VHH binders against F-box associated domain-containing protein sdz-33 (sdz-33). Designs and how they scored, part 10

Target 1, 300 residues: F-box associated domain-containing protein sdz-33 (sdz-33), of Caenorhabditis elegans (q9u232)
Amino acid sequence: MATVPFPILCLPDFVLQKSLKLMGVVEHLCLSILSKNIKQLIATLKGYPKCFSFKFVPFTSLTVVGERFKHFSFRFDIDESSQNANLRSYTDEGTYITLTVPGFTVKHWIEHVAYVLCRNNSIKLVLWEPNIDEVYEIVKDMRTVEVVIVSSEIQSCHLLKLFPSLRYLGVYKAPISAQILTYNLLHLEVKTKVTLNDILISNCSNFSISGNDVSDKELNFFMRSWIKGSNPRLTKFYIRNSLRVRDPYLETVLFQNIDYIETHKKIYWRTFEISRPDGTKADVMWDPLYNSYFNMTVQH
Short names: E, the ipSAE of ESMFold2; O, the ipSAE of OpenDDE; V2, 0.75 times the mean of E and O plus 0.25 times the DockQ between their complexes.

## First folded at step 4 (VHH)

Design c5 (framework vhh_8h63_2)
Fold by ESMFold2-Fast, scan of step 4:
Structure c5 (fold): chain B 300 residues (1-300), chain A 122 residues (1-122)
Amino acid sequence: as target 1 above (300 residues)
Amino acid sequence: ELQLVESGGGLVQAGGSLTVSCAASGFTFSSYAMGWSRQAPGKERELVAGIYTGGRTYYADTVKGRFTISRDNAKNTLYLQMNSLKPEDTAMYYCAAKSYFPLTGRYTYDYWGQGTQVTVSG
């Protein structure tokens, strides 16, 4: 049963809305359990997050992301025999308040939090376990827009079948398949090994790679291929190298057989412009001292 | 390749006892919750007992007080000791490895063995 600090259920809607705006997240969650009218009022309040992130580690957790990266952290205290779950709301000091509702499972809490705090019912999943079908049963009524795979046992192609509204995919430890690479994603982030051919067949708009050793010769080939029309949906290509300090990329190798112009030269970055025959331009930028990143952004 | 092999089934008289065993290979046995399910002809599979990685056990109401589940992590073996057997306990008994899914507090069976038949006469 949810407990509330003050009985406000008898107040007129205008006074009730004013009172609700002065209350915190825990009070909003408690009150929304007690009354359908209050639940609807809280859900219509301005300033609540547009999405939330669902994550699991040894502690099952839910993070609600607000404006300017303000977040509210919740964890579940799960009774393994009954399916029932209590919700723990954490403070900045590491203390918590426990919310209990008879018969509530993790699914009930996620649905309640999503409805009350997140208007768009959009979620981000972080998958540490191979049980993707069980996750799907919890979130199937929600719009899954982001998934991050941390487990090497998860088949990434299965995710596309379960989450057709997926916009962002992170593949951190699972093998990457041609099906994932060729899918029309807004953003693909990869921390596993990729080849030049994997880059060339990718169909995402924003491609971020980290933990890979991509050479200046491979980047040259990619840029020449892009100039000839490869990766037509690409808007941004980003590489974060696995080592902070490496042999610097050589300008003469990066731009071999490419017509380019230098637009900016600073201590920690240099920016160059390359163009397609049709007039489409891209900005190329990297860290010339530490070779810690390489970035290519398509402008037009 | 994850493999589960059940053994120890057979014919037993009502009121008797029987132990079935499950030998596991191809995975880190101690990291998995394990369980026993049974299925009689024309009926759905019933989870009768489970044992979690921390040693906590679960029993279906139909077998509480009569059956005991245990595990030997050094031998990668799961056991079900069945006492005071009844004709209603007649079924194919299946060993299963479960991943604990912290999101729901639910267990789903990731892999099933081939089963071992237990027949109780009365």
Scores: ipSAE 0.000, ipTM 0.104, lowest interface PAE 20.8, mean pLDDT 73

Design c6 (framework vhh_8fcz_2; at its last look DockQ between E and O 0.01; V2 from the best seeds 0.00; counts 0 for: pae E 24.5 > 2, placed apart)
Fold by ESMFold2-Fast, scan of step 4:
Structure c6 (fold): chain B 300 residues (1-300), chain A 121 residues (1-121)
Amino acid sequence: as target 1 above (300 residues)
Amino acid sequence: QVQLVESGGGLVQPGGSLRLSCAASGFTFSSYAMNWVRQPPGKGLEWVSGISYRGGSTTYADSVEGRFTIIRDNDKKMVYLQMTSLKTEDTAVYYCATKVTYRYSSGYDYEGQGTQVTVSS
């Protein structure tokens, strides 16, 4: 069936493709809502930055992460009575416009933006409120949810049940539970209190902690436990310390009863190597002057 | 006004000793790490030693380890560099320096005027 004609849609395919390649993100989004043919053509363009993933902050914003780490940020203007949403998008000049399509909800916009701009199927969710069931209804049919950041309390079993493909979990404003710690995560990032026992029972590959006061004696115990075979999935353990909470870790305490060698020495970091009996090695680094971080990376 | 004032430099023979002092003012001294850096004639700045804000941790460049000792006195707002077994290669202007940010970058936020150390026979 015939649609309303636009001058650009009357151009030969060669000229149309050349014209589209000269347009920015806002122009592509505007044109993509006018014609199914243009929508499909824009999605296949060479030279257009394709997203690696997108970040959805429920009901407020969408950020598309493009090639070469370019970011495209969108905001939702939601009509509370109809649940229809308008999308705010930025131009190449740094201004933004509001896109309106009758009947489009937040879900319709996320699907449309992901199809037009995104190469992969992964979603990053940021949960400000314990509204996980409502968010699940929006994303369940769309993309694989691999990344979740929790800024409120959430039931651990329920989270995993709704998002079985979860690989990265950030816990920013909620207590950490044993159920979360023992999940088969690729990355667990915690900005709430963590104990030595929490570290020892963790089953993630990459464990990042910030805002905690983990002592050099506790880190010594952890490293000795790792040497004996604890945390077999661990590839990286990172701590970002709160500023001026304690004096920097002491080498003599960190490596008590551990055989180690120093590989690098710099103002803000020192690098050491420790080994398991099976030959597996790890690099240990920390800031000896400002107590800003501790990092342990398992070698392959 | 942040000020770092170095003193204690001079002329010494190889194998000799010197103690450098740095008087700090204008900032919360006990909250920041302190460093010694040096500039040999015709060369760039090189880091020598560092000490944590409470003095519980020290670190040294490989070229000076075992020969130099960094000490601080937070009550007096002083940093010291005790140099022993001096070599001709230690000849340089020595600067007291501090970094108030926790980002990984070259350079210091504040640096003193320097004190000349000449090791010559």
Scores: ipSAE 0.013, ipTM 0.451, lowest interface PAE 7.2, mean pLDDT 78
Fold by ESMFold2, look of step 5:
Structure c6 (fold): chain B 300 residues (1-300), chain A 121 residues (1-121)
Amino acid sequence: as target 1 above (300 residues)
Amino acid sequence: QVQLVESGGGLVQPGGSLRLSCAASGFTFSSYAMNWVRQPPGKGLEWVSGISYRGGSTTYADSVEGRFTIIRDNDKKMVYLQMTSLKTEDTAVYYCATKVTYRYSSGYDYEGQGTQVTVSS
């Protein structure tokens, strides 16, 4: 636990406020657990920056994001029998600081940090196979804007029921469901298996797929379907880290039966334009020397 | 002496991809979160991405979310930034950075010399 000298607690309020403005996030957290008066003073202190949001990995870590994109990372040290939790972080000398409040759970810490340090109630949640109902009870009073699932046990339907305002979802281990695919997400990132049908039924604006073997014929079918009006909300479609060696005859296979314009051709990348009958255009791009990506950007 | 050495930058066109690397030495790399920050021409530093000290947690600026991926290898003392779907506004000098102290500061404790990424047609 970081310790401040007892004399700072004896200072007049105006001197204490000036001293607090010189301190960093970790020091503020250390002081905020010693006195409810100091906790409230830090939370309302005018004229110093507060953190904007934080990333929460349940039962594992909390990362606080401050001004100028500074990050302050803490690990939870949890007694599984009592669920009491400490926050641990490393010093520059390789030792760690432990913040301890008797009886604090993970929920108490997330509420405390939000109250003391943060200007908004936004959370980015990374789920590493937890009980989602327990996690919901921790974060239900916060606006969850991003979830990344690293779990084979989370039911996608249940997740959306608990977090109906979700904007960004990453699915790294769990099977992707039709309910997730058709959900109106701003961003969907998938690292598990997806089929052509999964792509066609998707309703997200930005769809990122990694670790999948989507063939040129499947991409051709997707583009022809898009030209006919499929995926009406789609603005960006990306395939990252393709598992296959791409055929160098991309134009003849990928664009079969598609009217396109090659808009740019250089040794590092090529760009093509396709259009819907209503005039909506999309740019398709790939790197012909390292053809591991497919990128499509729709102009709405 | 602490050193962070970035590499992998270059000239690329819009929609292209690059992979940046950062080699770390002279400190206990596995004890610190690592960040990528960038400085666009004539502007101040802008945070891009961060990764926890064991790699279990990653974060991204809204402007690069979904396009960039941060990865670390503690055994090799390396951190990477995989960039895809690059835009002209991604043009910047990219720095690998870390913060070692647990006090408020307006800067990072260690930054490399940077690697130039230029996205233009």
Scores: ipSAE 0.000, ipTM 0.091, lowest interface PAE 24.5, mean pLDDT 74
Fold by OpenDDE, look of step 5:
Structure c6 (fold): chain B 300 residues (1-300), chain A 121 residues (1-121)
Amino acid sequence: as target 1 above (300 residues)
Amino acid sequence: QVQLVESGGGLVQPGGSLRLSCAASGFTFSSYAMNWVRQPPGKGLEWVSGISYRGGSTTYADSVEGRFTIIRDNDKKMVYLQMTSLKTEDTAVYYCATKVTYRYSSGYDYEGQGTQVTVSS
């Protein structure tokens, strides 16, 4: 490219660095395409988060969430004839800027964005009904540590293979496989039906369930099992919006044959402490009346 | 038929000690955790201490940790609260409380009449 050098490209690095700190994402993306040096400088800027979120939504959209830049939404304008993609950067005001680079595909743009903004850090993927294989082809060289799936069509067992660095998984519509449950995830969030057996075989540290019908009897069994040594990696177990039966005797069912202490009470929720024979303790917050949630936190 | 009867309260100087007792009857005492709660003047009910039904675990509010000790005797159906290093802010009516099978979904099922503890110089 016989590019007439932009004056900014002729500035000393220390000046460029200062200037870059004052610039937005779009400027960074543009300048980084023009200069390898600037690209490197951007990568060395302080304040970038360790993890960026890429949200894949319908219509080939990409949302980037970071600490420094808060929220940026991108859309790809794909020329079907040439397979070239233009990047549209949307502002909070509803306006957008289009970036065009000849020969750039969607993949090129994502890689560029990831390089410039993520600096090879870990990424979070939020998938709204995309083809997981297509997404994988784009992000396979990135370190994906968190995936949120809002799709019923994604097979969960394939995820662990695709993302070896996966630590956090959210599955909102798809069924959860035993492979995922038994995997050593740091965080697993599910909004689909979960059975007691699923809970018991889970190997995640933080297990969050919503929209489920786990009964107090089942929770009792879980706690009893925990006391006996089940789920040794568990640090937090949370159930929200459960279809639990509301009756005045829920506590008696929930804590039957459990050595527990009530530690706190509020108008609509109560906190209890349970313990393992090995001395491990857990706090159990129970709200059958207002929020209808169960929260168990293992003490460390 | 369930009864919780607290005793042992009184007037004590700061730094002093008291031992509260609660006699339980009318339910299977050894099957339920027991708690001490208190109500300071003009304030709401505050949880103080709890002991598991087998007595294997005890817990305390931060405000009393290290100063109070909860003990139970399942044979005698008694729960005790040994209070040491009492402070003026410990002044309250103290209640023995428990959740039992046959009452309300919220709060304690049973509480005693309370015993007054006054810490004053």
Scores: ipSAE 0.018, ipTM 0.321, lowest interface PAE 6.3, mean pLDDT 82
ESMFold2 (binder alone), look of step 5: mean pLDDT 83; pTM 0.841

Design c7 (framework vhh_8h63_2)
Fold by ESMFold2-Fast, scan of step 4:
Structure c7 (fold): chain B 300 residues (1-300), chain A 120 residues (1-120)
Amino acid sequence: as target 1 above (300 residues)
Amino acid sequence: ELQLVESGGGLVQAGGSLTVSCAASGRTFSYYAMGWSRQAPGKERELVAGITSGGSTYYADTVKGRFTISRDNAKNTLYLQMNSLKPEDTAMYYCAARVYTYKSGSYDYWGQGTQVTVSG
């Protein structure tokens, strides 16, 4: 168990505030256990993360995304004699310190970390195992806004019923279902195979695809369909390709039977504009050197 | 689902040693907190040793210093090494796997048990 200096709790607010700004995440977690006033003060500090990631893997862990995308990783040890969960914080040297609070379960630690380090109680879940009901029992009182599926065994219907507040869904190892595609997501990220039909029926605002072989002809069909009114919620469509794995994107194929213009908005690569009959416009660009991405962004 | 099969029980003289094993079949062994419970005829089942997914261990006072619990996640196997056995250690030994849940820490899965008999 980490010990924190008691005298810090007796400092005037202005001195305490300055002292807290110089401390790390582990010290903040320790101090927040000792006092409601300190807990509330730490929760209002600038520079702390907007979200954290709960990973239910062989070592149940919590990853906190800090300022400038720094990550702090904690593992949970469950004490069978008391049902207490101990939090292990790992140092840069690979050693760890253990935080112990009598009566704290995994749920208590997640709630405490969420309150102290993430003001809106929003969490991201990374699901490596199919036992989603167990994860749900731990996080059901929190607002799950992001889920990443890394297990092919997870049933999408069950997932959507348990987490109706989902805004972001990542599907890395599971097949894509119509139920996932038609759900009203802000962002859908897919690293499994998708078809043209999957793209056309998607109802998300931001659609990101990785590790797919969507052809120029299929992208042409998609853009022509968008011009005719498909994907009305779409704000951004992005494809990430493996470096030098695909044939170069061909302008003549991508824009076949599409009225488009070159906008010269970028000095390092070409940008194009397509329009709907109602005046809605989209910017289209891709990586001309390595074909590493294709991007379509809908304008106001 | 997770299935647990205990083995290694038998007859042993007082003061002797015995290792019981629990083989898990299923995808999530390393995920579970694991434990050994025992039950003698006419007595209540008691937890004698536990090990968390992170490797922290628990021992009942009756076996502390004599028994050692360990796990091999690569082999999906839980072990209980029993030293300095006493006649009062005679019992059916059960392997249990618990996924931590908020609903309370009850074991979700139990094995069939393996009999350990210590003669004096």
Scores: ipSAE 0.000, ipTM 0.131, lowest interface PAE 19.9, mean pLDDT 73

Design c8 (framework vhh_8fcz_2)
Fold by ESMFold2-Fast, scan of step 4:
Structure c8 (fold): chain B 300 residues (1-300), chain A 122 residues (1-122)
Amino acid sequence: as target 1 above (300 residues)
Amino acid sequence: QVQLVESGGGLVQPGGSLRLSCAASGFTFSNYAMNWVRQPPGKGLEWVSGISGSGGSTTYADSVEGRFTIIRDNDKKMVYLQMTSLKTEDTAVYYCAKYRTIYVSGSKYDYEGQGTQVTVSS
């Protein structure tokens, strides 16, 4: 712990505010547990960068993601008998400072860090273990908006029941379920195999898939289905990091039996426009420069 | 783990030139397209330029085409942005990026560095 200059608790509010602006995140976290007044003063501090994302990797780590990709990285040191936790704050050089508060559990630390460093109580979970009920008890008073599933043992339907505020979902190892696909997510990212039927029943706004073997014939069928009214909530559909090589001038297979207009504006890009009978338009592009095999953006 | 380290930024007068560098590690560099993106003060991320894994193809945002050149050295695992005829609106933090393989929300780019500040001012 760093030495605090002066008896900070005895300073007038304007002097306290000036002193607090000169301190770092560890000092702010330490001082905010000393009194309610200091905690509130730190929370209202203007000019302090606030986080946009609060990432919790259950029971091991916590990352506060701020503006311009700045990170504050923490790890939990949990006492198995009491469930009390210490918070380790890491520097860029891999050294750390340990923060200890009698009686603080992981839940207490998450709430405290969110209050001090974040503008809201929204949290992103990264789940690599099937202990979702235990995780839920820790974060149930926060708004879980993002989940990334890294374990094949996690059941997607149970996840939706526990986290009704879920808007962003990543599925990295488990097969995707129909319940997840039909849920009204803002963004769904899937790294596992996705079938044409999975794409057609999806109800998410932004659908991103990676490393999948979706064929051009299947993409053609999808686009023809979209023209007929499928996927009404879809705004963006991406296929990323495909192992396939796409000829940017090979549109004949992809657009077979589709009326399209080429709207290309760059030498190394080709963009196309397709339309529904109701006048709704979508832009289709692909470019090896972007590691994106297929991009479709709906004009709303 | 992807690591990208940007350098070469600084203060320059309008009409001047500057070369940015990016050192990459933690992935098979030649298999991935590389990009430069920037964030002007008080604004969101703006894509600037891209180069294919082999270096055989390049592309540019309309606002910089003809003024900026992107190049890469796969042996050194470096990507560069040569900037000429700089304008005050080019003032931004510049980031080296590859498209994120997997993301849930936020940036579609995979970047780890602090970026490099470019300020164009008389």
Scores: ipSAE 0.000, ipTM 0.117, lowest interface PAE 19.9, mean pLDDT 74

Design l1 (framework vhh_7b2m_4)
Fold by ESMFold2-Fast, scan of step 4:
Structure l1 (fold): chain B 300 residues (1-300), chain A 125 residues (1-125)
Amino acid sequence: as target 1 above (300 residues)
Amino acid sequence: EVQLVESGGGLVQAGGSLRLSCAASGFTFSSYEVGWYRQAPGKQRVVVASIYSGGSTKYSNSVKGRFTISRDNAKNTVYLQMNSLKPEDTAVYYCAADQSYFPLTGEYDSEYDYWGQGTQVTVSS
C-alpha cells in the first residue's frame, strides 16, 4: 500500500482540502477508503479531469481515461472462492501499489474508482472478449452506458438488448449486422470489411471506416446517392484507406455528374463543396498525395 | 508533440544488410498501424512494409522475402530489417503511423497520419 507521510486526518477541513489538492490519485484512492469525510472532500475537488472512458477487459484490468489522454491503469487480483478483489494501481514506471479492502469485489472497486476519479461521469466500455453480460451486471447501476467497443462476433448481436441507450459503437474484429447498421447511432466506427451497400443502408450520424479500400467510383456513387437523399442522418463520413500507396483519387471520377466547388487546396488535402437540391451542403476532403483518407462533413 | 524519429540508415554495399529503427512519442503507439515508406530521387513515396497493432504484417512485392518489419510496443519502436540490399533500394526511408483503432477510446489527438523526417539509405554496386 501507499504510505501517507503526514497524519492528514488530524487537519481542519480547510487545511485538509488544500493538502488533498497537492496529492496524487493513488493517495486520493487510499485516503477515501480510510475516511468518509475525506471521500466527500475529494468528490468536491476542482481540477480532477473528467473521465470519458473505462477500458474493462475479462475482469482482470481497468484503464480509466481522463481528458487529454491521461491514463490510470489498474488490475484486479480476484479470489475465485469469495470473488473478493484487491486493486493494483500502476505507475508510469510499471511498478504498482496494492489496495486491499475486506469484502470489496470488482464491482465495489469500479464504483470507488469512478467516484474518486470520474465523479460518475460517462462510461465507455471497451470489450475484446465475450464477457458482455458480466460487464453489464457491474455497470448497469452506475451510469447509462452510451459507448461500447467490441472485437468479438458473439458480443455484437447482444448490444442493443443490453444497452438500449447505446449511442456510440465501435466494431473492430466482428462483422456488423444490418440491424446495427440501420440503428440510429450517433457514431459508428468499423475496422471490419464493409460494402457500398452497407454504407448506403447505414443510419448513423457519424460513420468512420478503417481497413477498407473504397474506390473513387464507389465514393462517387455514394455522394450521388447522398445528394438524392440517402443517409439523411449523416453528419460525417470518414474512410481511412489501407496504408498502402494507391493511385490518387481522380477528381473527374469522384465528382462525375456532381456540381461541386473547390474551396481549399493544400499539399496534404483538397476541400470541395457539394449540395443537395434543398440547399444542404457538405465539405469533401481527401489526401491527394497518399490517398490515405476520405472525409465528408455535412454543414449545419 | 507527436514525433517519429528514424535512425539506422547509411551507406552499404549491394548484398549487405541494414536495420532501421523508428522511435515514437506523443501518442498511443500500440493502437496504431506503423509502416515504412521510401522515396527515391524524383519519384513518388511508396510503401515498403507495414505492421498492424496486433502484429500482422504486409510487404510490397519488391521487398517480400528480403525485408522484415517488427514492433516493440513496450519501447514504442518499429524496426525494418533489410537483407540482400540492391542498388534499387537506395532511397530516403520514412516511418509513418496510421490509425489501427478508432478514437472512441479517447487515445487520439488527430485523424492525420504521423510522419518522421526520414533516414537516407544508399546501396552501392
Scores: ipSAE 0.007, ipTM 0.213, lowest interface PAE 8.9, mean pLDDT 72

Design l10 (framework vhh_8h63_2)
Fold by ESMFold2-Fast, scan of step 4:
Structure l10 (fold): chain B 300 residues (1-300), chain A 123 residues (1-123)
Amino acid sequence: as target 1 above (300 residues)
Amino acid sequence: ELQLVESGGGLVQAGGSLTVSCAASGFTFSDYYMGWSRQAPGKERELVAGIYSGGSTYYADTVKGRFTISRDNAKNTLYLQMNSLKPEDTAMYYCAADTYLEYPWDESEYDYWGQGTQVTVSG
C-alpha cells in the first residue's frame, strides 16, 4: 500500500517538485487535496497521460488513459443523503485507497482529476443506461466531447443533440436507427445487428461492425453499389461476422461481376483493389481461413 | 487465489424458472464487478447480465425483463434468477469477475471466470 509522508508539505518548492516527480498517481492525488500550491505544481508535471475517459455506468467511474494502453481507474462512494462523494483509487492488486474532501460531489472530483491529470484534452464518455441530461450537466463546461460509447441506440439519438462536436459514436447493444446511420459522423462503431439497407444508407466516414452475419452476397451487393456511387463519404468499412465454415468458392461469390486486382496474398488475409469509373480506388482485405473478417479502405 | 464456483444448473421445462449461484472466494467480493455469461454449443459466449459492487445492473436485450442478477456481499455470492425460460436459453452459464471494466457489457473485459453450470431448457 502507498503511504505519503506529511512532512513533505514543509519542503521548499524546488525540492518538492523533484520529490513529486518520483511519485505515482495515487500519491499525487493524495497530495493534490492537501494544498492549492501542491495541486497546481502536480498539474504542471510532465509524464502524465493526456487522454481522459469518463465512464457513466450505474456506478460512475473515471479512467485516465495514456499511450501504450496504460490507465488509472477511479470509482466513487456516494452518500445518498448529501450527494457527497469519496474517490476510490485502485491498485493493480485490487485494493484501493479512499480520498475524502468535505463537500465534494462527483462533479467536483471529475473537475479535480481532470485539472490535475488531464489538461487541454477532449473527453470520451462511456454511457450505460444513465440519465443523459444529468451526464450533460456534469461535463458540458469541462471538455469537448468527441467520443461517446453507448449501450443503447435510444440514448444515442438524444446524445447527438447534446454534443455537436461528436466525431466517434459506438453503439453496443440496441438496434440502430436511420437517424444515427445518416448522421455525419467520422466514425460509427456498431456491435449489434445491422442490415444491408442500414449499411447502404450510412453517411459516416468510417463504419465498423461487429457481431453480425452479413452474407457474401450482401457484401458483393454493397461493393457493387459503392462502385456505382453509394456511400460517398465512406473512407473505411470493417465488418467482423460470426465464424463460419470455410467455403473455397467464397471469393467467386464476393467478387461476382466486379472487376478486381489481387494486390497481396498472405496466409491470414488477401488484399484486392476495386475501382469506381471516376478513378477512385479501394483496398479490400479478406480473411481466407475463417471468412469472418472483411475490410474496405478507400484510397485518397 | 481467486476462485468462482457455479451451481444450480439443471433441466427445466420451457416457461419455467431456475436460479443459478456463484460462490466466490480468495478476494474482496464487494469490490469486484460480477457477471453472468453463457455459451450454447457452436455459438460464441454472450454476456447476459452484469452487476457492480453497489448493485447497479446490466442486461443483454435477449434476457431483459426475464432474468434478474443480484449479489449478496455478506455471503460472497452472485445470483441469476431466470424466469420465462425458452429452449434458446439452453447453455453453459459462467460466472465472471473483475476489478475494472472499460465496457461492462463486453464479456472479453472480464479476467476471471468459473468453470460453468449447465442449464437445459426442454419443451
Scores: ipSAE 0.006, ipTM 0.325, lowest interface PAE 9.3, mean pLDDT 75

Design l11 (framework vhh_7ubx_2)
Fold by ESMFold2-Fast, scan of step 4:
Order: sequence, then C-alpha cells, then structure tokens
Structure l11 (fold): chain B 300 residues (1-300), chain A 120 residues (1-120)
Amino acid sequence: as target 1 above (300 residues)
Amino acid sequence: QVQLVESGGGLVQPGGSLRLSCAASGFTFSSYEMTWVRQAPGKGPEWIATIYSGGSTMRDDSTKGRFTISRDNAKNTLYLQMTSLKPEDTALYYCARDEYGDWLEGFDYRGPGTQVTVSS
C-alpha cells in the first residue's frame, strides 16, 4: 500500500510545533510513531516538563502521572506467541484508542512512552507474581526507584539481588521476609499485618504501616526498646490504624515506664518527647480521639 | 486476619458461562473497594473490574459487556458473572481488596485464585 502523507507532517517546523501544543496525549503518541523528527519535537514540548511517576504493572498496565496529578492510563494487548504488544490509551470515561506498531513489544512501548511523556527513566514496579527475571529484562534500562510486592511467592533475596540500589519498597502481602525487614531501605511501606518482632528487627529509615491494628501495649514495648537502642537507623515510624479501633490509646499505657515531656497539647492531638541515654530525642504524636494514626519522628 | 477465598472456576466450553464468588472475612467488607484480576499462562496480571463501596463499577472495555462485577454486603461476598467465554479468557482469577481504590498501586490483599479453563 502506498500511503498519502499525513497533512500535519508537511507543515514547517515552527507551524508544526504550534499545532502540536494544541493536541492531547493520544494525538502526540500517534504522531510520534509516524516520524523520528516529530517524535523528537513532541518530546521537547513543555506540556510534559515533569513526570511525577512512571508506574508499570508487568504486561497489564502503564500509568504516567504528570503535572497537577493528571493521569495517563495505558493497557497492553499482548500476542503470547510473538510477544508483540498493542497499546490501549484510556480516557476518563473508560473508552480507549488502540495504537499498533509492527514488532513493538511491551519493552518498546515503555521506552517510547517514557521518551515522549516523561523524559526520565525512573520507574515504579508493582509485582503480582514471582516472574521477576522476566520483568527485569523489560525494565533493566530503566531506573527502578520503587517496588511494590503483592504476592508472598516473590523471592526477596532474588529481588534485592536484581535491584541492589532499591531504597523504596512496599509490601502488601504477609508474611514479610527477614531479608526485606533487615535491608537498608530509605522507606518501607507495609499494608499487611505486622508483628511486634517484625517492627523490632526492621532496619529501614522510614517505616510506614497501614491497614493494621497495633495496641498501645505493643507501642509502649517498641518505644522502650527504641530507648534501649533498637532500630538505630529509624528516622520516622508511622502507623495508620483501622477505624475499627474503638478503644483510645491511653497515655498511661503508651508511656508506662518511659520518661517523657509533653511539648504540645491541642484538643485533637498531643506531642510528647522521649529520649535515649545518649541524648537522641524523638517526637511522638497520635490521634487521641479516633486513634487513626501514631507517629514517631527521630531528631538528629 | 483478612482473608479472601475465590470459588466457582472450572472447565467450560467456548460460549459458556461461569459465576465466580469471593468470600471475604476479617474486615468490614462494605467499606472497601473490591477488584477482580486474572492471570493467563505466560502472561502478567490483567485488571478486569472494580466495584466501589457505594456500588458503582469500573470495567475494562475489552470484556465488551461479557463480564459483570457485583457484591452482596450482607453475605460479605464479591461476584464476577462471566458470559460468552472465549479460549483467551483461560486464566487464574483473583479477587483483591484495595484500601485506596487505586488498583494500579497494587492491592493490600488478594486471594489464592480460582482456575478458569475455556476449552472444547
């Protein structure tokens, strides 16, 4: 088939740039596959100056979060025999447009979307299954900044071996392996049940727990352990409790056998200071009415 | 003690129908968004549908009205009604809970899955 050139491809560069600035994401992606020159022009447009996140769920979806938190959602239609993939670009109404390029795999689409929309190679992975080697081959040229684990079958030692520079990790399935808990992470986010022992062996700097019910007795034990030198790398410890917790955290239970100073008192929150023998201080705050959160921040 | 258990899978001929169930326990089911996800052999996980606490739903148009998600809060049960099944619908089907309603962030809990095989 001889194809007639698309009319916009015949415009001078200065007129073409003006026209491109009036178009949306789908039009930019469609045009970027037609010409290397247009792909480069679109990539230089100031409409995509920052990519806040580039998220990939292997073979399922790709999400780009742009300025002002606009989301661009993509899905893959994969031919299992050839591994060729078509890209579906979704609207807010749930309708989509399918983009097809002969020979494009999921890897080609990720590289193309990153180049056109993100101008960075930072990626967040969401892992549903223990197919980490296959995923690694797709994203090895990207900078993996965060991984979220949904399946307990994922081999923690293998994950950390493939992504040794990983510093942000989310774990959404129990049990949490000792390898993950003891690894030198900057941030560990847990959305599954944790034990007091899991908290005590943790070696991350920022530990965030949500969807969990931790008692004031357990928090007292943790704080007393911290005062004695546990969790030496800890800078912040945060718990978001479920709304099912009806009994309020009691100050007398939280601080039993702990020397503390109240620094701020308000109707809906109070702040207390605790100290280690070496002079290291931490600020403790919680919601006294609803027990919706507990926050501990270490001072340097 | 959050637990999700899927059932209702099996072998079915092309054009057939199946109804999948997910029994939930250990949390206030009515307060959470629930999702169905599938994983075909040699393929990554694929989102099918989400149902919000208020009863509104979001579905992948690729199912073309063949799949319907629903819930029964009195029974703490999530359902997926599947009609006009095709060989490409062969997969392990999971139900999942997402506290924030953002299915692309991953889910805080999922079940072990129920196998659906569409073959003559």
Scores: ipSAE 0.005, ipTM 0.319, lowest interface PAE 10.4, mean pLDDT 76

